# Ledger of designs, part 8: VH-VL binders against q95uq1

Target 1, 197 residues: q95uq1
Amino acid sequence: MSDNHEEESNVPAYVPGKHVSVDQLKQQDAEDEALKRYKESLLGTGVHAPKDDPRKLVIKEMKIQIEGRPDTIYPLDTKELIKEMKTKPFVLKESCHYKITLTFNIQHDIVSGLKQTNTVYRKGIKVSTEKHMLGSFAPQALAHSVTNPRHGWEEAPSGMLARGSYTAKVVFTDDDNEEHLSVEYAFSIKSDWKSDD

## First folded at step 19 (VH-VL)

Design D1
Fold by ESMFold2, last read:
Structure D1 (fold): chain C 197 residues (1-197), chain A 124 residues (1-124), chain B 103 residues (1-103)
Amino acid sequence: as target 1 above (197 residues)
Amino acid sequence: QVQLQQSGPGLVKPSQTLSLTCAISGDSVSSDSAAWNWIRQSPSRGLEWLGRTYSEYQWYDDYAVSVESRITINPDTSKNQFSLQLNSVTPEDTAVYYCARETYDFLSGYFDYWGQGTMVTVSS
Amino acid sequence: DIQMTQSPSSLSASVGDRVTITCRASESIDSYLHWYQQKPGKAPKLLIYAASSLQSGVPSRFSGSGSGTDFTLTISSLQPEDFATYYCQQSYTFGQGTKVEIK
C-alpha cells in the first residue's frame, strides 16, 4: 500500500523470464513478449499518435535564444511554416551568445539514436557541417525539448570573413539512417543588430 | 536583358598571364543577388569552374583548388565589369573561357547568363 | 565530393522523336540539379534549373524531372535545332555531357 518514491522512473523490475534495462530498449526492437510488456510499462499503453499521421517525429517549434535579447521563435506545426523558414532568416550579431531549442512530439514507436546533421552554405558553397547526437525519445503526449548546447551558450563567429548571409539545411536521422525531418533555413551574421535593410 | 560581353587576347605564350574581361549590361557587378564566374571548356576536361567574385557585405572570392595559386578575379564597379587573370599559363590552359552570372535556388547556384566565349590558345 | 554521371554519352535520333537524357548523382542532392544546352560554337544555355523549372525563353518541348539521385531531361519532339550537347550541373561540377545528333 505505501510505496517509495524514486528519483528515476525507468528502473528495472522483476518480470518472469527476462529482465531488460531502459538502456537496452534503446538498442533493439521489442520482439520478446517479456520485453514487450516491460516496454509498455515504461511507455504507458503504447503508441501516442493521430490515426492517419505516419510520422514518428513531428516538429513543433524552433527557438533561438540570444543572451540579452528577446527570443526568436519559429512555430513549425505545418509544412507551410517549415517552408517559411527559408524566407524568415534570423540574425546573429558576431560574437553573440545563443542557443537553439527544438520542440517535437514522438509518435508510434521509439526513435533511437536521433542525430542532427546541419550543413551551412554561403551562396551555394558549403562552409561547414556539424553533427550532434540528440538521444533516444519515446512516444508520449507531451512534447520533447532538446537544447543545443546542453549547457551554457554557443558563441557566434566574428570578423570580416564571418559576416554575411547564410543558408542551411538540417536533417534528423536515427540509428537506422531513417530520415525523420529536413528543414532548410536562413540566417545572417552581422556586426550589429541593426542594418540598413 | 542581361548580357555579358567578353574581351581579351586569344593567344598567350607559356609562362605569361592570361587576362580577360567581361562587361555586364542589364545588371550590376555589385548586385548582392548574383555572383560573377569564370568557367572554361576544353576537350579533355569539359566544363570546368574556375572561380567567382561577388559583393554582399564586402567583396568575396572563391577559386577552384586546381587554379587557386594562379588565379585572380577582380570586379571593376566603375566600368561594370569583372576580369580574369591566370598566371604562369601552360598549354594545358588552352580552352574556351566563359564568364557567367550565377544566381541561386536557396542552397545551390546555377548560371543563367553566359558570355560569348573566348578561345585562348597557349602556345609557342 | 559528389560525382555526376550522364547517360548516354551520345545518341542519334530523328526529328519528332522523344529524347531522354539521364544524370545521376553519387548521393542525394534533393532537387538542386540544373540542365544546359550547348550548340557547336556557342556558349552553354540554361534550360532547366532546380530539376524541373523551365528557364524563361526555353521551348516547352523541354522538361526536367527527378529528385534525390536520378534526374531526367526530356525533349518531347526533337527538332533540327536541338542538335547539341546537354550538360547537367550540381554545385560547381558539370556532367561530362550527352551529345545529341539528328539523323
Scores: ipSAE 0.654, ipTM 0.855, lowest interface PAE 1.2, mean pLDDT 85
Fold by OpenDDE, last read:
Order: C-alpha cells, then structure tokens, then sequence
Structure D1 (fold): chain C 197 residues (1-197), chain A 124 residues (1-124), chain B 103 residues (1-103)
C-alpha cells in the first residue's frame, strides 16, 4: 500500500488583485505615500506610452544562457526578427545547464497575473508543457526580464532518445486569459556543440 | 518533385497480415525534415491515421492507439521505401490505404504528398 | 481524443457560388489546422496548411481562416473542378468531410 502522497505543490493561489488602471493609480497617489513609492518603483517617472502601439506587452529579446558557453541573443524588436528566430535554432548539448530569459516592455497599463506557458514540440507532437506564474508588471523605464528557471539551471535531456530538433512556443497570458505574447523558437539537442552531427 | 508509389495485395484473409510498401522518389526515407505515414480511409471510419516512421539520429515509430498492438511500420533505406504490416486483420480493416509524407510548418505536421492509394479488402 | 466536426456534411452549389465550410475541434490544441481536397478515386490533396497558408499550385480562390477551435475554408467562386469532398485535419485527426456537389 504505497501511499503516493502527491505533494500538492502549494503554489499560493495568486488572488488576482483588482485591475487598477495606471490612470486610476495616478489619481490615488495623493493619499498614500506607500502606494506612491510602490507606484514610483513600478512606473518610474516619465514613462511615455507610444500612442500608435496599443499593445500592453512588447517583447524585446530572448536570451539563451548556457553554463560555460556564450549567450545566444535573439533581438525581437520587429515582426521580421520574431519570424527569423524560427529559422535560427540554438543548440543544447545533452546534460548542459541552461536558462531562458525573456525581456519585454510593459506599456499603457499594468499587466496583472502574467503567466508564461512554454510548450515544446518534436516532429509536430507536443512533448512537454510548463507553466510559470510571473506576477504583475507595470510600465517602467527599464524593460522587464523573466528567467526560467527562476533559480538555478535547467538540465538539457541526455541520451540518444533526447537528441533531435525541437520547436517551442511561449505564450504570455494575464489573469483575464488575454494573450499578450506568442513567440515561437527552435532548438536542437546534440551530443556535442558542433553543428555537423 | 516528391512521388510516392504504393504496392501490395488488395485481398487479405481474416487473421492474416496486411502488407503494403511505399516507394519514395524525390526525397529520402531518412530525411530529418519529414515523417512517413500510413493513413486509411473507409466509409465507416473516414480518414484514419495509423502511424508513422521517421529518422532523427535514430529511427522512431508512432502508432495510433486503435492499431498499436497489430501495426508495424518499417523503413528500408536501401530501397528508399517504407512498409506497413497490420496483423490479425478483420473485415473492419477493409479500407483504402495511403502512404503520405508528413512535413512541418514549425509546430504542426501536415501531409503534402500522398501515394495513389491501395484498396485492401479483408474477406474469407 | 480530439474530435474534428465539419459543417455541413454536404452542400449543393453552382459554378460561381461562394462556398464556406467550417471545422470545429472538440478542444483547443496548440496545433495548426490543415485542409485537403479529395476527388473520387484519388488521394487527398493538400490545399491549405497552418489554417491560412495556400499550398503551392492551389488557386487563390481557396482561403482558410480561424483560430482556437473554429476554422473555415472558403471558395470565393466555385469552379467545375472544385466539386469534391473537403477534409480538415489537426494533429492526426481528420474531420468527417464535406461533400460539395453540383446543384
């Protein structure tokens, strides 16, 4: 009678705070210094949102960090660059340690309860799905960055079965299930760092 | 241009093995950018995917759950072809069988080239 | 198992008509939808891949749209050679087909 205690990972139920618009937040600034400091920490002084871009989240960069290797950086400032990234897979050596960092701007309003879903495919079949609660993000002068995993490194799979070409999709959704970002990328798992195998 | 040419018997007795071959031209069975599939069509079941074989450092096979216990798809690199074996056939396996190349638009596989089809009848 | 449901199962149309076929998935999967044309005694032919991309050599009167669970194939002006059965596909599941017949 092996009691498989499924450890319910008590991820604290993110109670979505009331969506307060940046404008509402600016109006409330007069009465609460702590709230003002919090707003200043989030919004910075002088963040101008572009009037011609209605997006609340704008991807800027994806960075692949591999322990002991130079970083791979994908600029994502344009639709063309986002499309080009799909044609430039990065290589993971089996058993290497790696992290992925996404850099993005928030504009116009606070994005609340942002969740990252990362889905990996092999030969058109979904092989894994990971979900990460990122939190809430406000417009600020400096771009935001999120790294997965938050702590430590991810280990690339190893063995003959792991080697191959993969595609992946990252989706950012808020607490209202609004999609703010969808980015696709490709990678290969290899026995070595040489591209010719 | 990619072409798929099917061959094999169109009549199989119950409990016997259905065997078909698909010869490839204009591409390689060991292509790392493709997978090689068998799909059947019948009035009762419509279009039904049966399975695939593909090479990526090693050979892989994926089968539909409905036929997994009875199906084998094998590549032949020397002849640039792949085969279907379906064991213990019943009248329910009567269908037109197609081989098809699977290609990918990044995340999704679709079938861009098909064989001519082979009608296989299972009857005593 | 994902189910793909096409509507209608059959329709009658005339040359020059606008024809619309729908395909609904039982659930949203992170995969693209594809469309095929099949004529009697022939293998299916790819028309549209990734919901809206026209296969090479396919006439521009064919178009695809949709996302999530709901997809549409449109023939802007039906031609005599377009009388056939059309199938949607997502992952390894096909729709039951839509037969386009001459009125």
Amino acid sequence: as target 1 above (197 residues)
Amino acid sequence: QVQLQQSGPGLVKPSQTLSLTCAISGDSVSSDSAAWNWIRQSPSRGLEWLGRTYSEYQWYDDYAVSVESRITINPDTSKNQFSLQLNSVTPEDTAVYYCARETYDFLSGYFDYWGQGTMVTVSS
Amino acid sequence: DIQMTQSPSSLSASVGDRVTITCRASESIDSYLHWYQQKPGKAPKLLIYAASSLQSGVPSRFSGSGSGTDFTLTISSLQPEDFATYYCQQSYTFGQGTKVEIK
Scores: ipSAE 0.761, ipTM 0.884, lowest interface PAE 0.6, mean pLDDT 90
Fold by ESMFold2, fold request of step 22:
Structure D1 (fold): chain C 197 residues (1-197), chain A 124 residues (1-124), chain B 103 residues (1-103)
Amino acid sequence: as target 1 above (197 residues)
Amino acid sequence: QVQLQQSGPGLVKPSQTLSLTCAISGDSVSSDSAAWNWIRQSPSRGLEWLGRTYSEYQWYDDYAVSVESRITINPDTSKNQFSLQLNSVTPEDTAVYYCARETYDFLSGYFDYWGQGTMVTVSS
Amino acid sequence: DIQMTQSPSSLSASVGDRVTITCRASESIDSYLHWYQQKPGKAPKLLIYAASSLQSGVPSRFSGSGSGTDFTLTISSLQPEDFATYYCQQSYTFGQGTKVEIK
């Protein structure tokens, strides 16, 4: 409940539904061919992921694109790489324009109402919390990608008060508030790209 | 080993300013891996964080909302100390005051070294 | 803001007993919970940080566990010097304390 009041978008209210597996969806409505065709169009190929991995969302990478600079890419396709991200901070120059792209696979079932909650800290004190609705995603062989912001650029803050080292946590939840992924990461805001402090 | 040594008067009259000093040995007040805090303890409120100062690109401070209008925490790099000033005290400010070093576990801070404590009574 | 609730408020136990103290957060705080011991007339002393990491110099009879909202401090075999009040901490908030008395 508290998570819903922090959304700033004009996205319509989403009503969470019962979550069922891809196989269960086909089984529940086997007697209705028209409904079956409709469900298959929503689910794409109907491909199921390997049963050895129970995750519905499997993150593959996070890319930070900075206008006029080479991309920074974090491979995140193992638990070890996800844990290592916090030891490899990225740098934002004051007032730079950037965007972040997440690449992930969805397996087993549809993830409805995926929401990103990003909380930023400065030496243990929370300085911001932002929520972004990412949408609903069906299982498919090809990875999904989402970019924030969807259009244009985000601008890094500026000034001596904004400079410093930051830690953060990003959490991905669905419309039933089930957590699918949590990543801790770090970044710095600096006055120039080549600052050694 | 890091040691924090407090000094300052234990009796303060209402409406006056409470002033305490914490001397640091075994670390620097300007260390970029630590922050320097004041925490007080009373029977009615328990342990209560008041604020901190730390150095990174400049000196920063953060104060608890409950005392924000009355508190100042100042570093003194030449003496390797930091101070607490709490203005306009009342008997409700009667407490044991501690200075503490804060260090971090990625998203949160904890206090690994504490001063010995100073009992401050606010009374006429 | 996240509220911290410690339980029990006090307890009495014998030397050698296993003692368990709990701290509950009103919302998930992952493993970002810390434990302190305070003896009468002394400052708090850090025992455990990040739920389960033992601070240097703290005896191994102390351990911490938990994640999310429920956290436990355990003293596996109570010693006479463990008479103290124990506090949990998350962010800049402390629990109200648990007083442990030796019979």
Scores: ipSAE 0.622, ipTM 0.847, lowest interface PAE 1.4, mean pLDDT 85
Fold by ESMFold2, look of step 19:
Structure D1 (fold): chain C 197 residues (1-197), chain A 124 residues (1-124), chain B 103 residues (1-103)
Amino acid sequence: as target 1 above (197 residues)
Amino acid sequence: QVQLQQSGPGLVKPSQTLSLTCAISGDSVSSDSAAWNWIRQSPSRGLEWLGRTYSEYQWYDDYAVSVESRITINPDTSKNQFSLQLNSVTPEDTAVYYCARETYDFLSGYFDYWGQGTMVTVSS
Amino acid sequence: DIQMTQSPSSLSASVGDRVTITCRASESIDSYLHWYQQKPGKAPKLLIYAASSLQSGVPSRFSGSGSGTDFTLTISSLQPEDFATYYCQQSYTFGQGTKVEIK
């Protein structure tokens, strides 16, 4: 398997609002109530961005899916919860198949060319950097979700040299290199799910 | 209090092996919260990290690319020491050599205790 | 890799002076920058880790600040024992040093 997946072809489902007025869209479908509700959710009707929260990207959750095991879910909708990730490492069994889903809201303005850069360290030495292009996202009521990899699974590294404790930082930037979020987290690679070592 | 005491010869002939030892007191070479480093200093290159060894699930070694083909760092748990061997030395390897303990601020390591230094001259 | 530029390379100062030394990274390193003091014939001594955290036993006249790419070591009132060379470090790379000399 590839130990370092550097392909930047991961793109989220970006669905920008169409360049038509909200009133025109609603009138055209007035006789179909279900379609009307769907269109309103896409156009962000009911979105209430806080005036005193300048963030364009607000992370809500990180979910780690492991094939054949229960999901690990990190709620991240407060600064305290984000900081807590340092002290709640997750475990990957060597060679396990996994994927990661991020859930977030966009508020205020469009975020164009959102990129996730994940850097992994072992005791201060960088062991990998992986970039994922997520795409562009408009403000809307419904949260956005992106899953990496988009297709199939990632495979955790294996072997005695791969086992150990790791620290990492994931950073979200846009195509203007504005940083929207960074999270420091920890994980370990172990030989078995039931082992503390 | 942690102390690092270096020993080894200060003169090495070209093409030979430089060999130094760092004795640890006040900590264990097998501590999983630290790593054990060699760093050298010369007027032309400044401070230059060479490599480290540390224990967690097993012993791990990391070496600077500039010396990775010539360097070995070994722990000795029975003597609570770690060593440097640098093969095939040239006059470019003339420097003061330091051992150092590394500790961490989550993503980054820093060197909180250093040995006294050993001046090593490589000349015929 | 990340380039570190330390400024100035040398300075002259008197006892009691406020001294400022800078370290600039070519890319953001968050707050993961560390400062060392070295006197002639001695090993470097850790002063500050993580940009601003004072190492135990280091006098409070030493302080560090900065985040991202620009970092500063400040000595608020220079003492005779502070004449030394100062180095910044990120990852396994050290700055070239700043020599603080008596005037």
Scores: ipSAE 0.604, ipTM 0.832, lowest interface PAE 1.4, mean pLDDT 85

## First folded at step 20 (VH-VL)

Design E3
Fold by OpenDDE, look of step 21:
Structure E3 (fold): chain C 197 residues (1-197), chain A 124 residues (1-124), chain B 103 residues (1-103)
Amino acid sequence: as target 1 above (197 residues)
Amino acid sequence: QVQLQQSGPGLVKPSQTLSLTCAISGDSVSSDSAAWNWIRQSPSRGLEWLGRTYSEHMWYDDYEESVESRITINPDTSKNQFSLQLNSVTPEDTAVYYCARETYDFLSGYFDYWGQGTMVTVSS
Amino acid sequence: DIQMTQSPSSLSASVGDRVTITCRASESIDSYLHWYQQKPGKAPKLLIYAASSLQSGVPSRFSGSGSGTDFTLTISSLQPEDFATYYCQQSYTFGQGTKVEIK
């Protein structure tokens, strides 16, 4: 009777911290120069968010990285480019190793408890849902980059049943379940890299 | 233009097999951009999806759970049609049966073309 | 399973009236909602796909809106040919229908 101690990976329950605005953070501990410098280092001194863009999260790029293959990069800074992405599926060879990197800017305020939900569809039927806690992100001069998986590579499904065309939606939500971004994309799983189609 | 033409008997005895055919024109049953569905309608149950067949490198079938054990949807590429077989029918299977083409707006499937419908009565 | 509830189940209206039909999902839906019109003895006809996209050949007086759990079909000015039953659909689930009758 092997007691399979399922190590409950005590992923510490992310306790959503109190939503503290960047302004509140700047006002807190104003007397501590070290803390002020730390905050300045985190928040950047000069990241002027566009006054005409109320978005807190602005996607810049989606990058598909496949081991042994050139990267596929989708610029996502415009609505037109996002639409174009839907019409340009990337190809995953079965059993290939891949990862996806999203690059985005945070504007105006800290986005707390950012969660990525990726849902994959095949012929209009949901085939998978993945959720990733990304963490909290502050406005900074440099864009943030998140790669999934965080470590290593994801393996593409294999076999005849896996081959086909897929559509997907990735949604970014914060601790308050506010949707900051949704991106729809398409991909195919093939037996080889050559689109014989 | 896509057209779906249904055929089959409108009367089936209990415990027998309901059999319908849907002939496709203006599209292919093996289209990789479509799925071919059967939907029925009754006053008691409303519109009820029964199942679909589609081709993507291979043939796939999806069925509604309540009829899964009794239903078969088969494509016929030679005739460009697909069929419905529903075994062991009961009076509860009395309905208007529709074939429909399912198409997709990226994440969502919807039915853009329908057959004319076939009233099927299950009666002794 | 996601349930789709339409409201009202039936309504009476006159030609020229603005008609609004609501479809509520039991939970937030990831896929878009679609709308169909059905006349007696006929198959359902697609009106709106993806919540707001008008099917080709459908009059512009039909429109769809909504997100999450709440969706609406609107007929801006009801015409004689619009007296029918309307259905919402998400995935393989249909609403129970809304019958639009002449007043």
Scores: ipSAE 0.776, ipTM 0.884, lowest interface PAE 0.6, mean pLDDT 90
Fold by ESMFold2, look of step 21:
Structure E3 (fold): chain C 197 residues (1-197), chain A 124 residues (1-124), chain B 103 residues (1-103)
Amino acid sequence: as target 1 above (197 residues)
Amino acid sequence: QVQLQQSGPGLVKPSQTLSLTCAISGDSVSSDSAAWNWIRQSPSRGLEWLGRTYSEHMWYDDYEESVESRITINPDTSKNQFSLQLNSVTPEDTAVYYCARETYDFLSGYFDYWGQGTMVTVSS
Amino acid sequence: DIQMTQSPSSLSASVGDRVTITCRASESIDSYLHWYQQKPGKAPKLLIYAASSLQSGVPSRFSGSGSGTDFTLTISSLQPEDFATYYCQQSYTFGQGTKVEIK
């Protein structure tokens, strides 16, 4: 064995709500053969449901984790639910600490170098764009999950002009710059969890 | 009735600072329901938004990226006006400059009142 | 950033004609599109906001329609004072304009 691990350099996959180990394959001197065996094991799992669905990445849910509060979960199993996402905004209290977890299946083939680009808009103006390298993901029956930020928490902005409604677009691309998914969503920043609506 | 009245020199030498003012009547520069913008227009570039200032408990500014390093928009609440300062001008900054009031419909703003325009020529 | 494409770039029309001009966004902007009229030597004047809402004091012969990516400004019966350049706007981006000239 050249290494004890078979993994993509510099970018291990991490799924906090569901554990998927890059140790699924071990590094060996015949790395091409090991990759072939990994792909063969996936083909042997009976991945028939994706056969009528050519997508390599199928979003399943978006979860907003807020420190000290119950999670907010958006099921995204259908095109209808994905399209409706932007009409059902979630609420963040100003200065709260939060994370966003996306859960998805990979089907048909390995997706290498998956990158998430998030663009946030306020009052028609782009106010933020962030890119996150998610890593490489193999097809499997259990869904993958990725959380942003990977470490620690994000803090919601504060102040009267930060309060209000936002729209956002998240786009997933791979190392070949193929777009796999685009989701538009919405959220509000408020001074308190209770609203006067 | 809201009116915007512009003033400032129409000729500026290269490398100097372009300074314009926009006086507001019928509204307040500190109104929390509006934002105060500068927009310019030239034959080759069309209408080009430069930036804005507005008040919501404190003052905020947003600037177009290509001019961000050279532009300042300042409110003056005592005179009920706001100004444009554009540093280090070149002949490419030659344009008609407009001030405009921005009002919002949900997340999208539009410009409902405009100043009369000031033709600014940058030439030696 | 979202690009706005107006068409046509210019047109010639007679008084009484129905005039339509279009604005296409490079991606969906819902109904957040606004229309302006500009006469030579004058500032732009707001006509339509939020795709279809008529600004106060604008004649009823002006109307706007569309949502998503495709938007239309219509003048139902062109008047002599309507010969001008028309601009669409979303966010802080303007179209390049459509000049309406007298035939």
Scores: ipSAE 0.005, ipTM 0.457, lowest interface PAE 12.5, mean pLDDT 80

